VHH binders against Probable cyclic pyranopterin monophosphate synthase (moaC). Designs and how they scored, part 6

Target 1, 244 residues: Probable cyclic pyranopterin monophosphate synthase (moaC), of Pyrobaculum aerophilum (q8zyf8)
Amino acid sequence: MIVDISKKPDVFRYARASANADVKKCNTAVAAKAATVASRYLPFLHPLPLSATAWCKDGKFYVEGIAHWQTGVEMDVLFGVLVGLLGSGAVKIENLRVEIKQKQTTPPIIENVNTSEAPITREGDLVASAYGRMKVVNLDIVKNPVEKGHPIYAAQTAAALNAKRLCELLGGPCPSVQHFKIEIITSDSVEVRTFIKARDITPAPEALFSAGVALLTIWDMIKKYEKDENGQYPYTYISELHLD

## First folded at step 23 (VHH)

Design n3 (from j3 with Y32H)
Fold by ESMFold2, fold request of step 25:
Structure n3 (fold): chain B 244 residues (1-244), chain A 118 residues (1-118)
Amino acid sequence: as target 1 above (244 residues)
Amino acid sequence: EVQLVESGGGLVQPGGSLTLSCAASGFTFSEHDLAWYRQAPGKKRELVAAIYSGGYTLYMDSVKGRFTISRDNAKNSVYLQMNSLRAEDTAVYYCARDSPYDEYFDYWGQGTLVTVSS
């Protein structure tokens, strides 16, 4: 379920997310835009009027966002980092995490006028697979239903749907998916592997995207138990996300 | 002036039972999710069980079938019934309330010690 927030007050919300990736040019415009529409792709995320910016520095990609609203914005900016890196041609992403989230903070006005676009480039075979790993505090919660639903089943469904939807965010021709498989296992972390066969156009970005969406869906569903008493995520992050 | 006051801790033999209580005040109890956490010496605090305002319960695998969380909205209280206690259940047990602003537990009681030993 999408949690009932009808009684929660509007509060000024801020979050910044980041990841490491080796990309030649950063598609920060795609990242900022993706953050603003993240609730259309992460199935349990509440819609909100997000303002977002993105930038790259020293091998890291950043997205930050603000809203005056009933829900936090950290999942939205995480999604923005994921999509922005895919739109920047990343094939390996490391340490996708929330750096900080804040309430009642009044940061400088975020103006989305200094972003840059890069053409999407698709390189790879018509068969692609990806691997992702997320560190979590509460593996038992991942394995079992929570009030929102079952995190693993929700992640599998969200990944399958989103494997067909990345081009809505990046533009250009979409691969025609001929086969999609996802495996999620829990060991000392949450691990995901996606496999996609498509015609004509490599689905390599979609393999990464669907793996990332699976992990972010799990994260969103268990986040109540992953935050510390200050509402931060000191131990929860996607450590690896890469093509096989 | 939120308050959460745990009680009911003590020394118990393995296989024994104990009931923890947490009395709450200073907020609209029926609208909040409650949880029990525990912290063993040298360990991080960990979730034990949670009960949502709507009555849904969840348990960590280590305590399923042995522990039961419940709430009484008329008494503003949450309980943890602990049966078949084991040495590894030794910890300080805390009750916690979720934030009125966000999805996480932002307020914690001072804790009650449970020792499971011969």
Scores: ipSAE 0.556, ipTM 0.838, lowest interface PAE 2.3, mean pLDDT 90
Fold by ESMFold2 at other seeds, fold request of step 25:
Structure n3 (fold): chain B 244 residues (1-244), chain A 118 residues (1-118)
Amino acid sequence: as target 1 above (244 residues)
Amino acid sequence: EVQLVESGGGLVQPGGSLTLSCAASGFTFSEHDLAWYRQAPGKKRELVAAIYSGGYTLYMDSVKGRFTISRDNAKNSVYLQMNSLRAEDTAVYYCARDSPYDEYFDYWGQGTLVTVSS
């Protein structure tokens, strides 16, 4: 379910997320845009009027977001980092995490001007696979239903749907998906592997995207138990996400 | 102004039972999710069980079938019935309330000690 927030007050919400990746050009426009529409792709997020900015520095990609609203914005900015890196041509992403989230009494920070946007250049075969790993505090909760639903089954469904939807975010043609497979394993972490076959153009970005969406869907569904007493995520992050 | 006061801890033999209580004040109890956490010496604080404002419950695998969380909105109280206690259940148990603004537990009681020993 999408949690009932009708009684929650509006406050200024801020979050910043980041990841490490080796990319030649940072597609910050796509990252900021993706953050603003994340609730259309991560099935349990509430829509909100997000303002987002993105930048890269020293091998890290950042998205920050601000809203005066009833819900936090950390999942939205994490999604922005994921999509921004895919739009930047990343094939390996490390340490996708929330750096900080805050509630504030002051007006939001003015957005930076985004510097670039273009459809990605697709390189690779018509068959692609990806691997992702997420560190979590509460593996038991991942394996069992929560009030929002079953995290693993929800992640599998969200990944399959989203494997067909990355082009909505990046522009350009969508791969004609002929096969999609996802495996999610809980060991000492949450591990995901995706496999996609497409007819016409490489689905390599979609393999990464669907793996990332699976992990972010799980994270979103269990986040109540992943945050510490200050509302931060000291132990929860996607440690790696890469093409096989 | 927000208060959570745990009680009911003590020394118990393995296989025994205890009921923990948490009395709440200073907020609209019926609108909040509640949880029990525990912390054994030298270990991180860990979730034990949670109960949502709508009545949904969840349990960590280590306590399923042995522990039951419940709430009484008329008494502003949440309870943890602990049966078939084991030495590994020895810990300080904390009651926690979720944030009115965000999905996490932002307020914690002082805790009550449960010792399971022969």
Scores: ipSAE 0.568, ipTM 0.844, lowest interface PAE 2.3, mean pLDDT 90
Fold by ESMFold2, fold request of step 25:
Structure n3 (fold): chain B 244 residues (1-244), chain A 118 residues (1-118)
Amino acid sequence: as target 1 above (244 residues)
Amino acid sequence: EVQLVESGGGLVQPGGSLTLSCAASGFTFSEHDLAWYRQAPGKKRELVAAIYSGGYTLYMDSVKGRFTISRDNAKNSVYLQMNSLRAEDTAVYYCARDSPYDEYFDYWGQGTLVTVSS
């Protein structure tokens, strides 16, 4: 379920997320835009009026967001980082995390270095696989239903749907997906593997995207138990996300 | 003023039982999720069980089948029935309430000590 927030107060909500990736040009425009529509892709997010900014510095990609609203914005900015890096041509993403979240804070929006929406390169095999790993505090919660639903089943469904939807965010030609498979394993972390076959162009970005969406969907569904007493995520992050 | 007051801790032998109670005041109890956490010496505080405002319950694997969380909205109280206690259950047990602003547990009682030893 999407949690009932009808009685929650509006406060200023701020979050900043980041990840490491080696990309030649940062697509900050697509990152900022993706953050504003994240609730259309992560099934349990509430829509909210997000203002978002993105930038790159020292091998890291950042998105920050602000809303005056009833829910926090950290999942939205995490999604913005994921999509921004895919729109920047990343094939390996590390340490996708929430750096900080706050309420009642109104930091300025920072204008940033890259505003391009240029399509990514679509060269490669018509079969692609991706791997992702997320560190969590509460592994056994991931394996069991929570009030919102079952995290693994929700992630599998969200990933399959999103395997077909990345081009809505990036523009350019869309692969015609012929097969999608996902495997989620809970070991000492949450691990995901995706496999996609497409008819016409490489689905490598979609393999990464669907893996990232699966992990973010799990994170969103268990976040109540991942945050510390100050509402921060000191131990929860996506440590790696890459093509196989 | 939000308050959570735990009681019912003590010394118990392995295999024994205890009931922990948490009395709450200063907020609309029926609209909040409640949880029990515990902290053993030298370890991080960990979730034990949670009960949602709608009555849904959730247990960590280490306590499933042995512990039962419940709530009484008329008494503004949450309980933890602990059966088949083991030495590894020795900890300070804390009652917690979720934030009115965000999805996490942001308010904690002072705790009650449970010691399981021969």
Scores: ipSAE 0.547, ipTM 0.829, lowest interface PAE 2.3, mean pLDDT 90
Fold by ESMFold2, look of step 23:
Structure n3 (fold): chain B 244 residues (1-244), chain A 118 residues (1-118)
Amino acid sequence: as target 1 above (244 residues)
Amino acid sequence: EVQLVESGGGLVQPGGSLTLSCAASGFTFSEHDLAWYRQAPGKKRELVAAIYSGGYTLYMDSVKGRFTISRDNAKNSVYLQMNSLRAEDTAVYYCARDSPYDEYFDYWGQGTLVTVSS
């Protein structure tokens, strides 16, 4: 279920997320836009009126966002980083994490940064596999139903649906998916493997996207137990996300 | 002023039982989720069990079948019934309440010590 927030007050919500990736040009416009529509792709996110921006510096990609609303914005900005890096041609993403989240009665300042659009290119074969690993505090919760539903089953469903939806965010021609497979394993972390076959256009970005969506769906469903006393995520992050 | 006061800790032999209580005040208890956490010497604080305002309960695998979380909204109290206690259950146990604004536990009691030893 989508958690009942009808009684929560509006406060200013801020979050900044980042990841490491080696990309030549950063598609920060795609990242900022993707953050604003994340609730269409991550199934348990509440819609909210997000203002977002993105930038790159020193091998890191950043998205930050603010909203005056009933829910935090950290999952939205994480999604923005994921999509922005895929739109920038990344094939390996490391340390996708929430750097900070805050709430306050006065508006936070986000920098007035011009975003840029980069050409979106697709490189790879018509068969693609991806691997992702997420560090979590509470593996037991991942393996069992929570009030929101079963995190693993929700992630599998979200990934399958989203394997065909990345082109909505990036534009351009879409791969015709012929086969999709996902495996989620809980070892000392949450691990995901995705496998996609497509016609005509490589599904390599979709392999990464669906793996990332699976991990972010799990994260969203268990986040109540992942945060520390200050509402931060010192131990929860996607450590690796890459093509096989 | 928000307060969470744990009680019921003590020394108990392996296989024994103990009931922890947490008395809450300063907020609308019935609308909040509650949890018990514990911290053993040299370890990070970890979730033990949670109970949602709607009554749904969660247990970590290490305590499932042995511990029971419950709440009494009339008394503004949450309880942890601990049965079949083991040495590895030795810890300081904390009562926690979720944030009124977001999904995380932002207020914690001072804790009550449970020692399980032969």
Scores: ipSAE 0.536, ipTM 0.816, lowest interface PAE 2.2, mean pLDDT 90
Fold by ESMFold2, look of step 24:
Structure n3 (fold): chain B 244 residues (1-244), chain A 118 residues (1-118)
Amino acid sequence: as target 1 above (244 residues)
Amino acid sequence: EVQLVESGGGLVQPGGSLTLSCAASGFTFSEHDLAWYRQAPGKKRELVAAIYSGGYTLYMDSVKGRFTISRDNAKNSVYLQMNSLRAEDTAVYYCARDSPYDEYFDYWGQGTLVTVSS
């Protein structure tokens, strides 16, 4: 279920997320836009009026967001980083994390940066596979139902749906998906593998996207227990996300 | 103004039982989710069990079947019944309340020590 937030007051919510990736061009326009529509893709997010900014610097990609609303914005900006990197051609992403989240009674000050657009290029085979790993504090919760539902089953469903929807965010031709498979296991972390066959164009970006969406869906469903007493995530992040 | 006061900790033998209590004040208790966390020496604080305002409960695998969380909205209290105690249950146990603004536990009691030893 989508958590009942009717009792929460509106306050200014701020978050900044980042990830390491080596990309030639940064598609910060796609990242900022994706953050503003994240609730259409991550199934348990509440819609909210997000303003987002993205930039890249020294091998890191950043998205920050602000809203005057009843919910935090960290999952939205994490999604923005994921999509922005895929739109920038990344095939390996490391340390996708929330750097900080805050609530304030006055509007936060965010850095003025130029948002730029880069075209996506699609190269690769018509069969693609991806791997992702997420560090969490509470592995036991991932393996069992929570009030919101079962994190693993929800992630599998969200990933399958999203494997067919990345082109809505990036533009261009969509692969005709012929098969999608996802496996999620828990060891000392949450690990995901995705596999996609497509008829016409490479689904490599979709393999990464669906793996990322699976991990972000799990994160969103358990986030209440992952945050410390200051509302931060000192130990929760996606450590690896890459093509096989 | 917000207060969470834990009690009921102490020394207990392996296999024994103990009930922890947490008395709450300074907020509308029935509207909040409550949790018990614990911290053993040299370890990070970890979730033990949670109980939602709607009554849903969840437990970490290490305590499932042995511990029971409950709440009494009339007494503004949350409890942890601990059975079949083991040495690894030795820790300081904290009562926590969720934030009225965001999804996390933002207020914590001072803790009560549980020691399980022969």
Scores: ipSAE 0.441, ipTM 0.779, lowest interface PAE 2.6, mean pLDDT 89

Design n3 (from j3 with Y32H)
Fold by ESMFold2 at other seeds, fold request of step 25:
Structure n3 (fold): chain B 244 residues (1-244), chain A 118 residues (1-118)
Amino acid sequence: as target 1 above (244 residues)
Amino acid sequence: EVQLVESGGGLVQPGGSLTLSCAASGFTFSEHDLAWYRQAPGKKRELVAAIYSGGYTLYMDSVKGRFTISRDNAKNSVYLQMNSLRAEDTAVYYCARDSPYDEYFDYWGQGTLVTVSS
């Protein structure tokens, strides 16, 4: 689950991360870009509008980031260092760490030189929830670990990650997810309910998508036991998927 | 404003049991994760168990199967049931709640001493 941050104030957030690695080149562009999209790859990390820069010095690789947002940026810049070093050809990385993390409720002292002061508006918190139901033969298998892992825990993780990823498939703006939760019930079928809170953009498509992904993840993990002797699925299907 | 008050510590024999409680006030208890930490003499403070606002519980390996964390949102309280106590469990136990603004525990109570000795 993505912890609800909707009541946290926007503050200026700064962090710098570093690691030691012996690389022939320093791919700072990859590092900076990776930091800005870290929430797409770390399932429970909140998205934020990060500005990031990277550099190398004396056998160390650095990424720093700043945002005016509700959450800190240290995990994002750590991710940037990791990806930047891999993109630089590193095969051994040591001491990947946060060097410093800071926050400030007032902007840094900067002479204001911008010539635009367009109105800044926010939609406030937008919510959506969705429901899905899947018929399965083997409810007991869904409730317990299989060789591939635990179907319910895997579904919860996949749903949280994919609540942030639908926009990659559709194109267009991505909701800034503020909170995500999912409940999965295995009574006479597999039922899922998702709830998403987002800033600025309705998360209704994401609520549906995350519910569908949860069900498909469970199905995929138990499919060996759901097929009949002819390799078909006579009794396994998603019967409902809709907004609440 | 925020208050966490631990109680229930004391002297107990090895193999015995003890229940710690922590009464909370000054914040919306049901929306926060709670945890128990402990600090033995000469050791750093360490996590013992946590209970998330959604009810999920986490235990460190040293106490799993012996300790149980629980919460009562109606009473704004979190508990630690400690069974099969060992001398190594001797420590000051602290109740903690997570930050409303960041993912870490930002407030601790005063602590309650648990001594496991014959």
Scores: ipSAE 0.000, ipTM 0.229, lowest interface PAE 13.3, mean pLDDT 81
Fold by ESMFold2 at other seeds, look of step 23:
Structure n3 (fold): chain B 244 residues (1-244), chain A 118 residues (1-118)
Amino acid sequence: as target 1 above (244 residues)
Amino acid sequence: EVQLVESGGGLVQPGGSLTLSCAASGFTFSEHDLAWYRQAPGKKRELVAAIYSGGYTLYMDSVKGRFTISRDNAKNSVYLQMNSLRAEDTAVYYCARDSPYDEYFDYWGQGTLVTVSS
């Protein structure tokens, strides 16, 4: 279920997310765009009128977003970082996290940032696998249905749908998916492995994307219990996401 | 002013039962999700059980089958029935309310101590 927010007031919502990755050029245009449409890809997000910017510095990729709305924007900017790094050619992403989220009655100020694009480079075979790991406070909640649905089953479905949709965000030649598998296990963390077989071009970005979407879908569904008393995520983050 | 006032804690023998109550005021109780958390000495505060505004309940694995969360919207109260108590259940128990602005628990009562000892 998409949570009923009809009675929540509009306030200014701000969040900044980041991840570590080794990329040659940062595709900040695709990151900012992806954040603004994240609710079309993460199935339980509410649509909202997000303004987003992205940049990279010292081996980190950042997205921040602002909306005057009824819901927070942290999942949207996390999605922006994920897609931006894939659009930048990343094959390994570490520490994808919310750095801060805020709400306030006056608009935050952000500077305009020149957006840049980089062509996605596709390296790899026509069979790709990815692995992701997310640290969470409440593994028990991940394993069990919550009011929104079952986090693991929702994540599996969201990942499968999204494996076919990354090209909507990145453009360029798109693999024809012939087979998709996902395994989600809960050990001392939430672990995801995706496997994609495609024809003609490598689905390596899609393997990473679907794994990231699975973890973000779980995070979104359990986030009520992951936040601390100040509404921050000191212990919840995607620690690693990489090709096998 | 938002208030959550817990009561019903005390000393109980292993295998015993207690009912915790939390009286709420200062907000529209029926629109909020409520939870019980607990914190043992030297441990992190942990979720015990939650009850959503629509009545859906969830429990941590350590308390399933032993504890029952319930709410009475007419009395603006949430309860935790605790049966088959164990020494490991010894903790301060807190009632919590979710934020009207965001999905997290932003207000907590002062807590009530439950001690399970022979």
Scores: ipSAE 0.582, ipTM 0.846, lowest interface PAE 2.2, mean pLDDT 90
Fold by ESMFold2 at other seeds, fold request of step 25:
Structure n3 (fold): chain B 244 residues (1-244), chain A 118 residues (1-118)
Amino acid sequence: as target 1 above (244 residues)
Amino acid sequence: EVQLVESGGGLVQPGGSLTLSCAASGFTFSEHDLAWYRQAPGKKRELVAAIYSGGYTLYMDSVKGRFTISRDNAKNSVYLQMNSLRAEDTAVYYCARDSPYDEYFDYWGQGTLVTVSS
C-alpha cells in the first residue's frame, strides 16, 4: 500500500543524501533528474513536485531536494544518488545515507549548481552479480509484513522490475535480460545479492541498480520505525553496494 | 493540548499478566497510529507493538504471542495486554502517537513502570 497522506498538511520539505564516490566524472544531471522521478521506480513512494540538485566534492556525491508537499523527500534524493553514481560509472558505493531531513515554513533556497553529464562505460561479462548491505534499527520489522506490505517480497519484486528499467534513466544500449535472481538475508543487517544474465551487453550496472532498489524499497517500507524522535536517520544507511 | 496518559503499571510475578492503558486527548485519535515503546534501565527506548489507524498490528519478536495491542476509538484509548511476563519485560512503558506531518512517532506519554520480579 501507498500510505494515505490525504490529511497531512503541505510544508516545505528538504533532504540531502550522499554516498562515497570514486568516479572519474560525476553525472550530476542524471542524479537530479532521477530524484524527480523516483516514485516511478520505488513502488511505495508518493509522487511529489521535487526540485533537486546534485554535485560531487572530495570523493562524495550529493543530491538535495525540496518540495512544498505532504511527504518528505529523503527517499527521492537517495534514489538520485544511487542513479547518479551508476550514471557516473561507479562499481562500488559506500555509505549511501540521508545526511539531513528538515521541515520548515520558509522556502529553503537551493544553490544554483552547475550540473554535468558523463558518458557511461560498460565493461564486464554478460553475467553480473552485486552485493549490498544496509544497516537498520529494526531487523524484526524487515522480516514481517507491515501495513505497506511485506518488505522482503516487495523488494524482490521491485528489484526484478527495475533490473529492466535502468536504461530509462541512463539511456544508451540496454541489456536484454535473460535471467534475474535476488537473495535477501537478514543477519545483523539487511544483505542483498543480485545475479543477472544478459544477451548482448553487460548488465553490471543493472546488478548494482536492482540491489540498491531492493534496499531502498525495504528502507521506504520501514522508515516510520527507522527515524528517531527528530525525524532523522542516525543509524539507517546502505553501508556498501558493489559488484562481486 | 495533546495528552497521552499511561496507567496500569506495577509489580507482577514472572508468568503473570498485566494490562496497560493509554488515554488520549487533544487530537483526532481515530486518524493516528499508536505504539507502545519500553525503556529498561541502561537501554535505549525500543518499540514493543504498534496499531495503525486502519487496525493493522505488528509486534516485535520478543513479545509476539505474549502481548496484544488494541485500541478503542470510542474511548480514545490504546491498550497493551501483557501475558506470560518475564524479568526482561521490566521497563517503563510509553504510549506514543505518530506525527501528523511525517512518518514517525513524535509525541510520548510520561510512561508507566512495569516490574517483573518474585
Scores: ipSAE 0.517, ipTM 0.820, lowest interface PAE 2.5, mean pLDDT 90

